# Designs tried in a protein design chat: VH-VL binders against o75368. Part 2

Target 1, 113 residues: o75368
Amino acid sequence: VIRVYIASSSGSTAIKKKQQDVLGFLEANKIGFEEKDIAANEENRKWMRENVPENSRPATGYPLPPQIFNESQYRGDYDAFFEARENNAVYAFLGLTAPPGSKEAEVQAKQQA

## First folded at step 1 (VH-VL)

Design c8 (framework fv_socazolimab)
Fold by ESMFold2-Fast, scan of step 1:
Structure c8 (fold): chain C 113 residues (1-113), chain A 119 residues (1-119), chain B 109 residues (1-109)
Amino acid sequence: as target 1 above (113 residues)
Amino acid sequence: EVQLVESGAEVKKPGSSVKVSCKASGGTFSRYAISWVRQAPGQGLEWMGGIIPIFGTANYAQKFQGRVTITADESTSTAYMELSSLRSEDTAVYYCARKGYSYGSFDYWGQGTTVTVSS
Amino acid sequence: QSALTQPASVSGSLGQSVTISCTGSSSDVGGYNYVSWYQQHPGKAPNLMIYDVSKRSGVSNRFSGSKSGNTASLTISGLQAEDEADYYCSSYTSSSTWVFGGGTKLTVL
């Protein structure tokens, strides 16, 4: 299960757009996921804090949503997601098998030539 | 460099409210937790609560729940602490302090605001 | 009231070492590696010395931190006159709040 940590009450337009970009991609591709709201839920903030790897944390300040996990495995933030999408590697990024006929499967098949 | 600048000293009557401000400069305000810590004369430090502006959420120490309100205005990079139903025991220096996610600590502190509650 | 227990005072001579303890429970000091230490000189705001139990905040390597079970410790070696101050420990709690120790007044003899 894909989990996306988001902040529902964020006043940042940039953060809201990034959150909707990730969630919209998952919905459009029929990938099951759970939203984890860190705005009002301290248990979600604590879990995210403990499970974002040290080398993926900013030197100062809080990691900004969205933050993406597959079960307990950290997958990345918005920038990592965006790069995976640019490279047709989102399923690999999420730790999932690309479905037959997907763009990722097609790109990888052609690169095997 | 990061600076937290608090509003000036206040003298208040019992039963009134006080609102102290903390203006941040030199860093990214929104993604840091801003906490309020007070110190009564000759006493130790006491955490009151904090807010993470980008998440829009505040949490409070149980002792102050229902009497303290912590807010933030991202457009002015300013955090506020409002304490109501003031008592003489609320006479203290009130500090704002910043906390980052990577450190379980308050790395920058305001200069403190003296609040005196007297009749 | 302080949630964390510190001695009210400690003293040491110039050049010696002193250790200040900070005792809590499994729901704060014992449960998390989020213990920090602050130095406060009269009339000044606290200054961060140690964070995450043992990491220095750019202060002299004469300051070190450790933890065993429910007790965290701050050790100051090679005591200097300017070390004379109040020292406070702080910890994260299982209620996602922060608590401070009662403070320790260090006297350099």
Scores: ipSAE 0.050, ipTM 0.680, lowest interface PAE 5.4, mean pLDDT 85

Design c9 (framework fv_socazolimab)
Fold by ESMFold2-Fast, scan of step 1:
Structure c9 (fold): chain C 113 residues (1-113), chain A 120 residues (1-120), chain B 109 residues (1-109)
Amino acid sequence: as target 1 above (113 residues)
Amino acid sequence: EVQLVESGAEVKKPGSSVKVSCKASGGTFSSYAISWVRQAPGQGLEWMGGIIPIFGKANYAQKFQGRVTITADESTSTAYMELSSLRSEDTAVYYCARVHRTYYYAMDVWGQGTTVTVSS
Amino acid sequence: QSALTQPASVSGSLGQSVTISCTGSSSDVGSYNLVSWYQQHPGKAPNLMIYDVSKRSGVSNRFSGSKSGNTASLTISGLQAEDEADYYCSSYAGSSTLVFGGGTKLTVL
């Protein structure tokens, strides 16, 4: 299952917009996911901090939300998600098979040739 | 594009406390961590601690743990560093610096520095 | 003492190259590829030169960084008069903390 680590912080407009972009895409495409709130939940914050690879950590060492996992496998942050979306590769980015007939499935099929 | 502007110089007595402010302009404050770094006259740079505003969490160098408090007010885009129980060896220039998410622990934008003099 | 060890001073002539070392331990430089280098001119705030060991922060390609084991290095080629400054290394030290080196005064002869 896709897990998205988010901060329910009311103050950060930039972080909220990035979180809404990710969650909105998943929702619109009927991709199942779980939200993991790190703002008040210390266990979620600790797990995210320990499981985001060091080469993918922000400058402070604390990953900034949103952070995306498939089960326990790290998939990426907002920038990685946005780039995947620009390249019609979001399902591959998430570790999922694109739906048959989708634009991404067509792109994937042609690239695999 | 982001600039950090620090509060003005201060002269304090031993045993008192000082609170230095760092106001960010130009960028989104919450997307960055702010570090505090000091430099005593003729000495090197010393990291004191930093804060990630969206988490409301500060981390401190062990040397300053219990004597330094770093806070942030996202509504005013201002970070603060309060140092208590001042001693003469706390005389230094205090810098705030931005830690950008794109750089791993690199401080890419620095304030102008605030001179704090501790004397009786 | 600073957590990271740098030579107090280095010198080089115009057009030559110099290398400044930054030695830590397995708990900082040796474990993480998160080393930064800063240049500081008298009376000024530090300026970021290198981050993530070897990446330039928009500075001249005369500046390069590297790391081997517990030691990171900053190399400045084609020395120019304006390179005369203090140089500091910094490394991630775990638990969301940073440490600095003691600094190196570069004199351009």
Scores: ipSAE 0.007, ipTM 0.562, lowest interface PAE 11.2, mean pLDDT 82

Design o1 (framework fv_ogalvibart)
Fold by ESMFold2-Fast, scan of step 1:
Structure o1 (fold): chain C 113 residues (1-113), chain A 119 residues (1-119), chain B 107 residues (1-107)
Amino acid sequence: as target 1 above (113 residues)
Amino acid sequence: QVQLVESGGGVVQPGRSLRLSCAASGFTFSSYGMHWVRQAPGKGLEWVAVISYDGSNKYYADSVTGRFTISRDNSKNTLYLQMNSLRAEDTAVYYCAKDYEWLDAFDIWGQGTLVTVSS
Amino acid sequence: DIQMTQSPSTLSASVGDRVTITCRASQSISSWLAWFQQKPGKAPKLLIYKASSLESGVPSRFSGSGSGTEFTLTISSLQPDDFATYYCQQYNSYPLTFGQGTKVEIK
């Protein structure tokens, strides 16, 4: 199960756009996911901060939403998602098998990912 | 020393244009969203506009939508506000402000620059 | 748009007094509220964010509380440096909106 940690009450333009971009991709491609709202739930915020690896933290030291996990396995932040999308590798990035006939399935078939 | 310095304010007639600048120093400008907030003489604070760290996303108050444009040049550490079709109601001190932890709150403010729109 | 209403608009207090300022949102903003202090001729200064988190360098006599639609800024023992206008600001949704301000005057 894909889990996206988001902040529903964030007024930040950048955070809102990044969250919408990730969630919109998952919804458009019918990938099942759960939203984990860090604004509404302190346990979600605590879990996210504890489980984002040190080398994936920004210069401020605090991970910012959106943060993406498959089950409990960290997949990446928005920048990692964006890069994966540019390379037609989002399903691999999420730890999923790309659907047959997709652009990514063709790339995966060549690379044997 | 972390600071924001506004410039470009002055007296202009209704219907004219004016461009404000905000010079940033002492922090990594390209890592933070930036805002413009104004205050009419003797009145309270009014949020005007925001621009994301990379310039890709912008939002405006309804009162300035279609007339004002926020922009930034990260290579010059400078924020801009292009103000077109100015009205008497736009008379205010304009502050640039640094976004705090992506919250759309403001931890660092400039000194302000006065814009007076009168005939 | 979310309307922010402060109460009172003006209050008179003496040094050493406990001062309480209230801010009300027209709809729930969770805890997405900041408090600012502004002195005449100066830019505003951030005091509190996320309703109750004290900004670094701000004296501990300032505290914030509340969630949803009702918020309070408290100054536990007013000092001469605290005579100023205070503003609340919601950042739950765009457009960002401020309260009208509360002026804390001497006596």
Scores: ipSAE 0.006, ipTM 0.578, lowest interface PAE 9.2, mean pLDDT 84

Design o10 (framework fv_ogalvibart)
Fold by ESMFold2-Fast, scan of step 1:
Structure o10 (fold): chain C 113 residues (1-113), chain A 122 residues (1-122), chain B 107 residues (1-107)
Amino acid sequence: as target 1 above (113 residues)
Amino acid sequence: QVQLVESGGGVVQPGRSLRLSCAASGFTFSNYGMHWVRQAPGKGLEWVAVISYDGSNKYYADSVTGRFTISRDNSKNTLYLQMNSLRAEDTAVYYCARHLRYFDWLSPFDYWGQGTLVTVSS
Amino acid sequence: DIQMTQSPSTLSASVGDRVTITCRASQSISSWLAWFQQKPGKAPKLLIYKASSLESGVPSRFSGSGSGTEFTLTISSLQPDDFATYYCQQYNSYPLTFGQGTKVEIK
């Protein structure tokens, strides 16, 4: 299950737009996911903070929403999602099998092992 | 440049009320969570309260819960601390301090005001 | 509450000395620790966050290390501007708590 850590009450238009972009993609492609609101829930905020890898953090060490996980496995932040989307590799980025007939599924089928 | 300027401190009798203000400038105030931290004369630092960037979430130290109220007015770039039922133990320099990130509820403080002295005495 | 204990409480040193201050948490706080410097009559100043990350504008002679329950602040070559009181602060959980402070004074 894909989990997206978001801030429902963010005052940042940039953060709200990035969250909408991620959630909208998942909904449009019928990918199941759970929203984890860090603005309303301290446990969600703590979990996100502790589970974003050190090498994936900005210089200040604080991850900004949205943050994306598959189960407990970190997948990336908005920038990583955007890059994957531009490269038609979003399913691989999320740790999922691309739908049959898609361009991405063709690429996955051709991989070595 | 980031500036935080506290005001409202003074001498007050036990059981009375006092309101502190912190005027913020040099940054987008509405993007940051804010804290109050106090320091009794000759003592160390004690965290008092926090408020989220939009004012929707607040937490308090047990020693002030039920007596102090933190609030903010983002249109005026101002943070407040309403202090009721003051005790001699509340005597301290009160600092306002800025969150490092507005979304992070658990944060150190990257900028501090100069402080305002509150003396609670008979 | 998480108790933070600093050692030593007072330290006498000379310009050019290597100074080390230790901070201990009563339970694991991972790397959620900051170090502050406070000079007499002044507000505290952030030096280090997340145990080892140097705040912008802070001289490179300051460094932090540690994780879990044991943390260290090091000043590699003490300068006149470094005589001050230093505080550690955990931000792993509320309430936020500080160490009692370590005063670095001239010998």
Scores: ipSAE 0.006, ipTM 0.580, lowest interface PAE 10.2, mean pLDDT 84

Design o11 (framework fv_ogalvibart)
Fold by ESMFold2-Fast, scan of step 1:
Structure o11 (fold): chain C 113 residues (1-113), chain A 117 residues (1-117), chain B 107 residues (1-107)
Amino acid sequence: as target 1 above (113 residues)
Amino acid sequence: QVQLVESGGGVVQPGRSLRLSCAASGFTFSSYAMHWVRQAPGKGLEWVAVISYDGSNKYYADSVTGRFTISRDNSKNTLYLQMNSLRAEDTAVYYCARVGKWYLDYWGQGTLVTVSS
Amino acid sequence: DIQMTQSPSTLSASVGDRVTITCRASQSISSWLAWFQQKPGKAPKLLIYKASSLESGVPSRFSGSGSGTEFTLTISSLQPDDFATYYCQQYNSYPYTFGQGTKVEIK
């Protein structure tokens, strides 16, 4: 189950746009996911901050949404998602199998050849 | 039960100031962002401002930027709207609202602000 | 700012009628649209979120559809309690914006 930690009420346009990009991609590709709202739920906020790996945390402050997990396994932040999307590797990034006929499946096939 | 109760509305002269309060109960106030939305008599809804769960981020409608200030006191479960330099066009019922995700899920009953000379 | 336009501004209907209200966004808002019901002297009440998701406690006669720029709210069989003003609202980007409202009144 893909879980996306987001802040529903962020006053930051940048954070809101990044969240919409992630959620919109998942919806457009019919990938099942669960939203975990850190602005509305203190338990979600604490869990996210404790489970983002040290090497993915900023030098100061807390990790910013969106943060992406497959079940309890950390997958990455928006920058990692964006890079995976640019490389046609989003399904691999999420820990999922790319659908046959997808751009990602095509890229994977070409890289194998 | 989630409850939001606005107070502080009244009749005020143009150019004056007024502070609205919204008392929250029935949920963990400090975990939710809060919004102010207003409605002029006989007119539609107009979004005014938002404040993040911890008060660190705020955004305002262009019509109130520089005149209104949104704030909150999580220790008192209270949201505020400080309204300065009031104009006749600020006359409206002011609602506070909670966001559970990106949409406004619970609203207070509103408090009427009338700016009149 | 994203402009929201509702149609019609007013409609007259009878109990038992199927009522449809439309809402158009000036640019794509994906599915980030909510519908609210407001009765005179009362605060708005959430009916539908994410274009088509029914809020808990809202009667099943209410339904929403659409994505992108064109959205509809349908009341399958109008009840006396449904005579009210209905608003659509986008939450795709700040500032949040509302449609001008559609008043559903007794025929």
Scores: ipSAE 0.000, ipTM 0.539, lowest interface PAE 16.1, mean pLDDT 84

Design o2 (framework fv_ogalvibart)
Fold by ESMFold2-Fast, scan of step 1:
Structure o2 (fold): chain C 113 residues (1-113), chain A 121 residues (1-121), chain B 107 residues (1-107)
Amino acid sequence: as target 1 above (113 residues)
Amino acid sequence: QVQLVESGGGVVQPGRSLRLSCAASGFTFSDYGMHWVRQAPGKGLEWVAVISYDGSDKYYADSVTGRFTISRDNSKNTLYLQMNSLRAEDTAVYYCARDSYYYDSSGLDYWGQGTLVTVSS
Amino acid sequence: DIQMTQSPSTLSASVGDRVTITCRASQSISSWLAWFQQKPGKAPKLLIYDASSLESGVPSRFSGSGSGTEFTLTISSLQPDDFATYYCQQYNSYPYTFGQGTKVEIK
């Protein structure tokens, strides 16, 4: 299952838009996911901080929501999601099989032709 | 560079009102939650209030609940603290501070230099 | 409200000394603790967040440790610029609360 760590009381317009973009994509494409709120839940906040890899953290050490996992496997932050979306590779980014007939499946098929 | 500059402090009589401002520059103000923290002369730090990036969420210390109101104007990059029914115990240097984490439950990474409020008869 | 208690309230030290300040929370705050430095007439400066993470630009002689209810700030080799008051602060829950402060004075 796809898990998205978000902050419900985020102090950032950018963070709010990024969270909406990720969740909106998942919902529009009927991809099942769980929201993990780090603003209201200390355990979620601690888990996210401990499981975001060192090379994916800013210089201050504070990983910013949204952060995306498939089960316990780290998939990436918003920037990684955005790049995957631009390249029609979101299902691969999430660790999922692209649906038959999807644009991503077509792109992958063309590359292997 | 990040700068926060407080203003509006002064000497006021008990029971009166005062409005503090905090002018922000060097960062995208609308992306950050903001806090007010005070320090009475010769005493330690006391957290006062917080406001989310868009002004939708606010929290106050029990000592100021019902008397103080935090607000912000993102078009002017300015944070405010409206202080009503002032008491001698409100005498302090008032600091504005920025959230470091992009949400309300985080550390305070930059502070202004403070503005002194003296409540005396 | 979570009460934060620092020890000692004042300590005297010499340049080059190893200085240790402790902070205790009245209930578990996990690692949601910051340390600040304040010099007379100046605003506080963030040194450490998440109990042990050094803020960018802060000298490596500063370090933090601990979790739950007991926390420590250490200055491995005190410099003239380090004579100041230090505060711990929890951000586990609202209201945020600070310790009473520890003043580090010259011996």
Scores: ipSAE 0.015, ipTM 0.571, lowest interface PAE 7.0, mean pLDDT 85

Design o3 (framework fv_ogalvibart)
Fold by ESMFold2-Fast, scan of step 1:
Structure o3 (fold): chain C 113 residues (1-113), chain A 118 residues (1-118), chain B 107 residues (1-107)
Amino acid sequence: as target 1 above (113 residues)
Amino acid sequence: QVQLVESGGGVVQPGRSLRLSCAASGFTFSSYGMHWVRQAPGKGLEWVAVIWYDGSNKYYADSVTGRFTISRDNSKNTLYLQMNSLRAEDTAVYYCAREGDYYGMDVWGQGTLVTVSS
Amino acid sequence: DIQMTQSPSTLSASVGDRVTITCRASQSISDWLAWFQQKPGKAPKLLIYKASSLESGVPSRFSGSGSGTEFTLTISSLQPDDFATYYCQQYDSYPWTFGQGTKVEIK
């Protein structure tokens, strides 16, 4: 289960676009996911902050949405997602098996061989 | 009852400072990005500044950059706008507003009038 | 900065009329656009967000459409309470900017 931590209210248009990019990709590819709103839910906000690894936190010490998890395993932020998308490695980035016949499926198969 | 109430407006001379407050009630203030928007008498709306829900990011309109500072105290459910080096062109009703669903400003205060005159 | 231009600046209409207000952005803003209603002496009221989403409590006669640079607010059957000034506002990028406003007055 993919979990995307988002803020429904942040004051940043860049964050809004990044959230829509991630959610739009998941929806377009029919990947099941849960939105976790950190603006409205204090437990979601606390959980996200506690579970984003130290090496993925900005100099300010405060991780910004969107943050992506598969179950409780951290996958990355928007920059990591965007880079994975550029490299046709989004399914691997999410911890998922790419659809059969895709270029990404060929790469995943080689890694297991 | 979700409500925003501005205070601190008044008449001030050019070059002086004024601080506006916006008191929030009826919702979890710390979960929302907040904005200041102003309207000069008989004119349209002009966006002034934003502060994120946790205070981690701020942005200002070019007309006020370097003179105005937006801040918030989530423990007091209060938004602030510190206005320095005031000019006649800053004369306006100042509104605070909350970001709602998909960042639409869904709740506004009644406004507080700031008049900058000699 | 992104410039928002509304047309018309003023329109005269009668109760029951279909009213259309247009908003143009100087560059693409996707669907990051809101519409507000303002009555004299009052704070603005959000009507539409994300170009086409109706705010809770707003009558269904209000609708928004558009994407990119061209946007429209439509009032399908004008009511007495609808005589007001309407503003579009982009929130694609900082600074956020408003259109100059469209005054809807009684014919």
Scores: ipSAE 0.023, ipTM 0.673, lowest interface PAE 6.5, mean pLDDT 87

Design o4 (framework fv_ogalvibart)
Fold by ESMFold2-Fast, scan of step 1:
Structure o4 (fold): chain C 113 residues (1-113), chain A 120 residues (1-120), chain B 107 residues (1-107)
Amino acid sequence: as target 1 above (113 residues)
Amino acid sequence: QVQLVESGGGVVQPGRSLRLSCAASGFTFSSYAMHWVRQAPGKGLEWVAVISYDGSNKYYADSVTGRFTISRDNSKNTLYLQMNSLRAEDTAVYYCARDQWELPGYFDYWGQGTLVTVSS
Amino acid sequence: DIQMTQSPSTLSASVGDRVTITCRASQSISSYLAWFQQKPGKAPKLLIYDASSLESGVPSRFSGSGSGTEFTLTISSLQPDDFATYYCQQYNSYPYTFGQGTKVEIK
């Protein structure tokens, strides 16, 4: 199951737009997900911070939402999501199999052949 | 209505100590990282220190490391700066500032400042 | 430490002018940059965060742009209330650092 760590109460318009972009994509493509609000829930904040890999953390401070996981596996932040979307590789990025007939499935089939 | 009110500033002699306080209201103080920023008379802004929401992590500017200690009391909604071994170069208006929240971020709210003068 | 350099240090302008202030970081800070306005005797006021996001209640004549190492604050039509000192500030890495400030004066 896809989990998106977000902050419902963020002063950053950029963070809010990035969160909306990720959640909107998942909803539009009928991908099931759970929102994990780190603004309201200390346990969600702690888990996210402990489970974002060392090499994906900022040099100082805390990882910024949105942060994306499949179950307990880290998938990436907004920049990684955006790059995957630009490359028609979002399902692979999320650790999911692309739906048959999708553009991504076609690209993957060509690369494996 | 977010408010930050600094107090404790004054005139002190070099080598002495002073403790500043910042009283917070209008938000959940325990959910935000807090900063101290100073400004010498007629000069620009200089970041001094930060403390995480729970007090477990602290960072200081090199100019104050070993002399200043940032702390907080979440039960009183108050931020502190203990300033030891004060020098003339520490003369400044000291501002309390709220980080965006627990994440590294911009200062969205500032107090009015309290003046510290280190002089003979 | 990341050094922030503003240009110009001082500029003279008239009401209605388009004003641009540049801020340069000594290394990449992505978009983790804020702009503040400070009037004499007052605390700084946040104008722009995340390089280009306008803070609530700030007039739309203020805008920010840039990423990486070069950033610009623009005031599209200077008003009397805008004569002040402006600071950029990076929040990518500790220690947080400010530019030296740009004073916008009456011509």
Scores: ipSAE 0.013, ipTM 0.558, lowest interface PAE 7.8, mean pLDDT 85

Design o5 (framework fv_ogalvibart)
Fold by ESMFold2-Fast, scan of step 1:
Structure o5 (fold): chain C 113 residues (1-113), chain A 123 residues (1-123), chain B 107 residues (1-107)
Amino acid sequence: as target 1 above (113 residues)
Amino acid sequence: QVQLVESGGGVVQPGRSLRLSCAASGFTFSSYGMHWVRQAPGKGLEWVAVISYDGSNKYYADSVTGRFTISRDNSKNTLYLQMNSLRAEDTAVYYCAKEGYSDFWSGYYEDYWGQGTLVTVSS
Amino acid sequence: DIQMTQSPSTLSASVGDRVTITCRASQSISSWLAWFQQKPGKAPKLLIYKASSLESGVPSRFSGSGSGTEFTLTISSLQPDDFATYYCQQYNSYPLTFGQGTKVEIK
């Protein structure tokens, strides 16, 4: 299951827009996911802090939401998601199989051919 | 319950080095960022440096950049401040302090402080 | 760097007085401001974080307000234990910066 760590009370308009972009994509494509709110839940905040890999942490010191996991496997932050979306590779980014007939499924099939 | 104990302060001559330590207990040290804050005799508080919970990110005040190095050893629950090229204006009580969390997308305040250790830089 | 201007530098007050201390940021810091109390010879103690959130164990006579660039710490009825120096600090961005302090002394 896809888990998206978000902050419901973010003071940053940029963070709120990034969270909505990720959640909106998942909802529009009917991909099941769970929201993990780090603003309201200290255990969610601690888990996210401990499980975002060191090479994915920003220069600001702490990983910022949204942060994306498939089960307990780290998939990436907003920048990684945006890059995957631009390359029609979001399902691969999330660790999922692209639906048949999608642009991404076609790209994947071409690579295997 | 939360305790922070600084050590390593003393009298040193200008140009010398000194290393401060801060022993932490009563909380999960590896889950929190840590700060150093100083106060010159009769003056106000001056923020010095911060280190992230895992040691991957550090920030310094302009006055100490290039001379001071903050570090931590999570296995020993200890915070350090290596102070090189000391100047008379570095004379101060140095406090270590634990980060508090009100949110995750900005800097963090200091919620618990140690008692401080005095560093005097004079000839 | 964000400059924090605190006023007044010193104020004289009597037990039972309502005391207000102001802190102004050189640019917007949203609500990312903390207030500290320091008594002579002691380490600072956190009173308020996120502009208005009272730290656990701090008496309810202390309150904080404001957002953006102007912030206020209020002590509704000054007690003998409250004669101290008070500092604001922005934690919106690094480096963190403190105000110069306000000394609340007995009238």
Scores: ipSAE 0.013, ipTM 0.582, lowest interface PAE 8.6, mean pLDDT 85

Design o6 (framework fv_ogalvibart)
Fold by ESMFold2-Fast, scan of step 1:
Structure o6 (fold): chain C 113 residues (1-113), chain A 118 residues (1-118), chain B 107 residues (1-107)
Amino acid sequence: as target 1 above (113 residues)
Amino acid sequence: QVQLVESGGGVVQPGRSLRLSCAASGFTFDDYGMHWVRQAPGKGLEWVAVISYDGSNKYYADSVTGRFTISRDNSKNTLYLQMNSLRAEDTAVYYCARGEYDYLFDYWGQGTLVTVSS
Amino acid sequence: DIQMTQSPSTLSASVGDRVTITCRASQSISSWLAWFQQKPGKAPKLLIYDASSLESGVPSRFSGSGSGTEFTLTISSLQPDDFATYYCQQYNSYSYTFGQGTKVEIK
């Protein structure tokens, strides 16, 4: 299950747009996911903080939403998501099998062959 | 200029109800979680309740759970606190506060006094 | 609930003094701590967030430090405008809790 850690009441337009972009992509592609709101839930905030790898943290040490996990495995932040999307590698980025007939499935099939 | 203006405070008897309002201006109201924080006369600050930017999530302090209800109307840029079954211990100045990421209180209203006495 | 304890409860100081206020949490709150200033009859004002980040518009004489369970607010050279009550607040764990307050008054 894909889990997206978000902040429901961020004052940052950039963060809100990044969250909407990730959630919108998942919904448009019928990928099941759970929203984990760090703004109103301290357990979600603590879990996210503890599970974002050290080498994926900004200089401040505080990871900013959105943060993406598959089950408990860290997949990346918005920049990683955006890069994966630009490279037609979003399903691989999420740890999922690309849908049959997609460009990503085609590329993966050729690399595996 | 960010402004939060509370209203609806007053004197009420124990067991009665009162509804507080907080009118917001100077920012995009539906981008922020909102809080109620109270302060009893001569005492410190006590967090009361929070509501998410879209109104879908609400959390309350144990002392008010089951008696108070937080709500908002984003079309009117207004936050509400419905206070039922009021007790003498609820006597306080009630502040509304804007929550950056729902937990950082970066702007506060001037407060409205609620006095519960018989 | 996480309990926040401030010391001292009251502090007497003169203009130009260095003032230090301590805040202790009953369990680790990492850096999820804010400091507020409240003047009589006024609403609290955010001074510092994330233990050490100065809020925009707050004078540089205010600084915060600490992590885990012990935190300090320092005013390097007290000004007349700084006589007020100061509160720490944790936002690591629900429900959000404040310290009891420290009143900084004229010596």
Scores: ipSAE 0.013, ipTM 0.580, lowest interface PAE 7.6, mean pLDDT 84

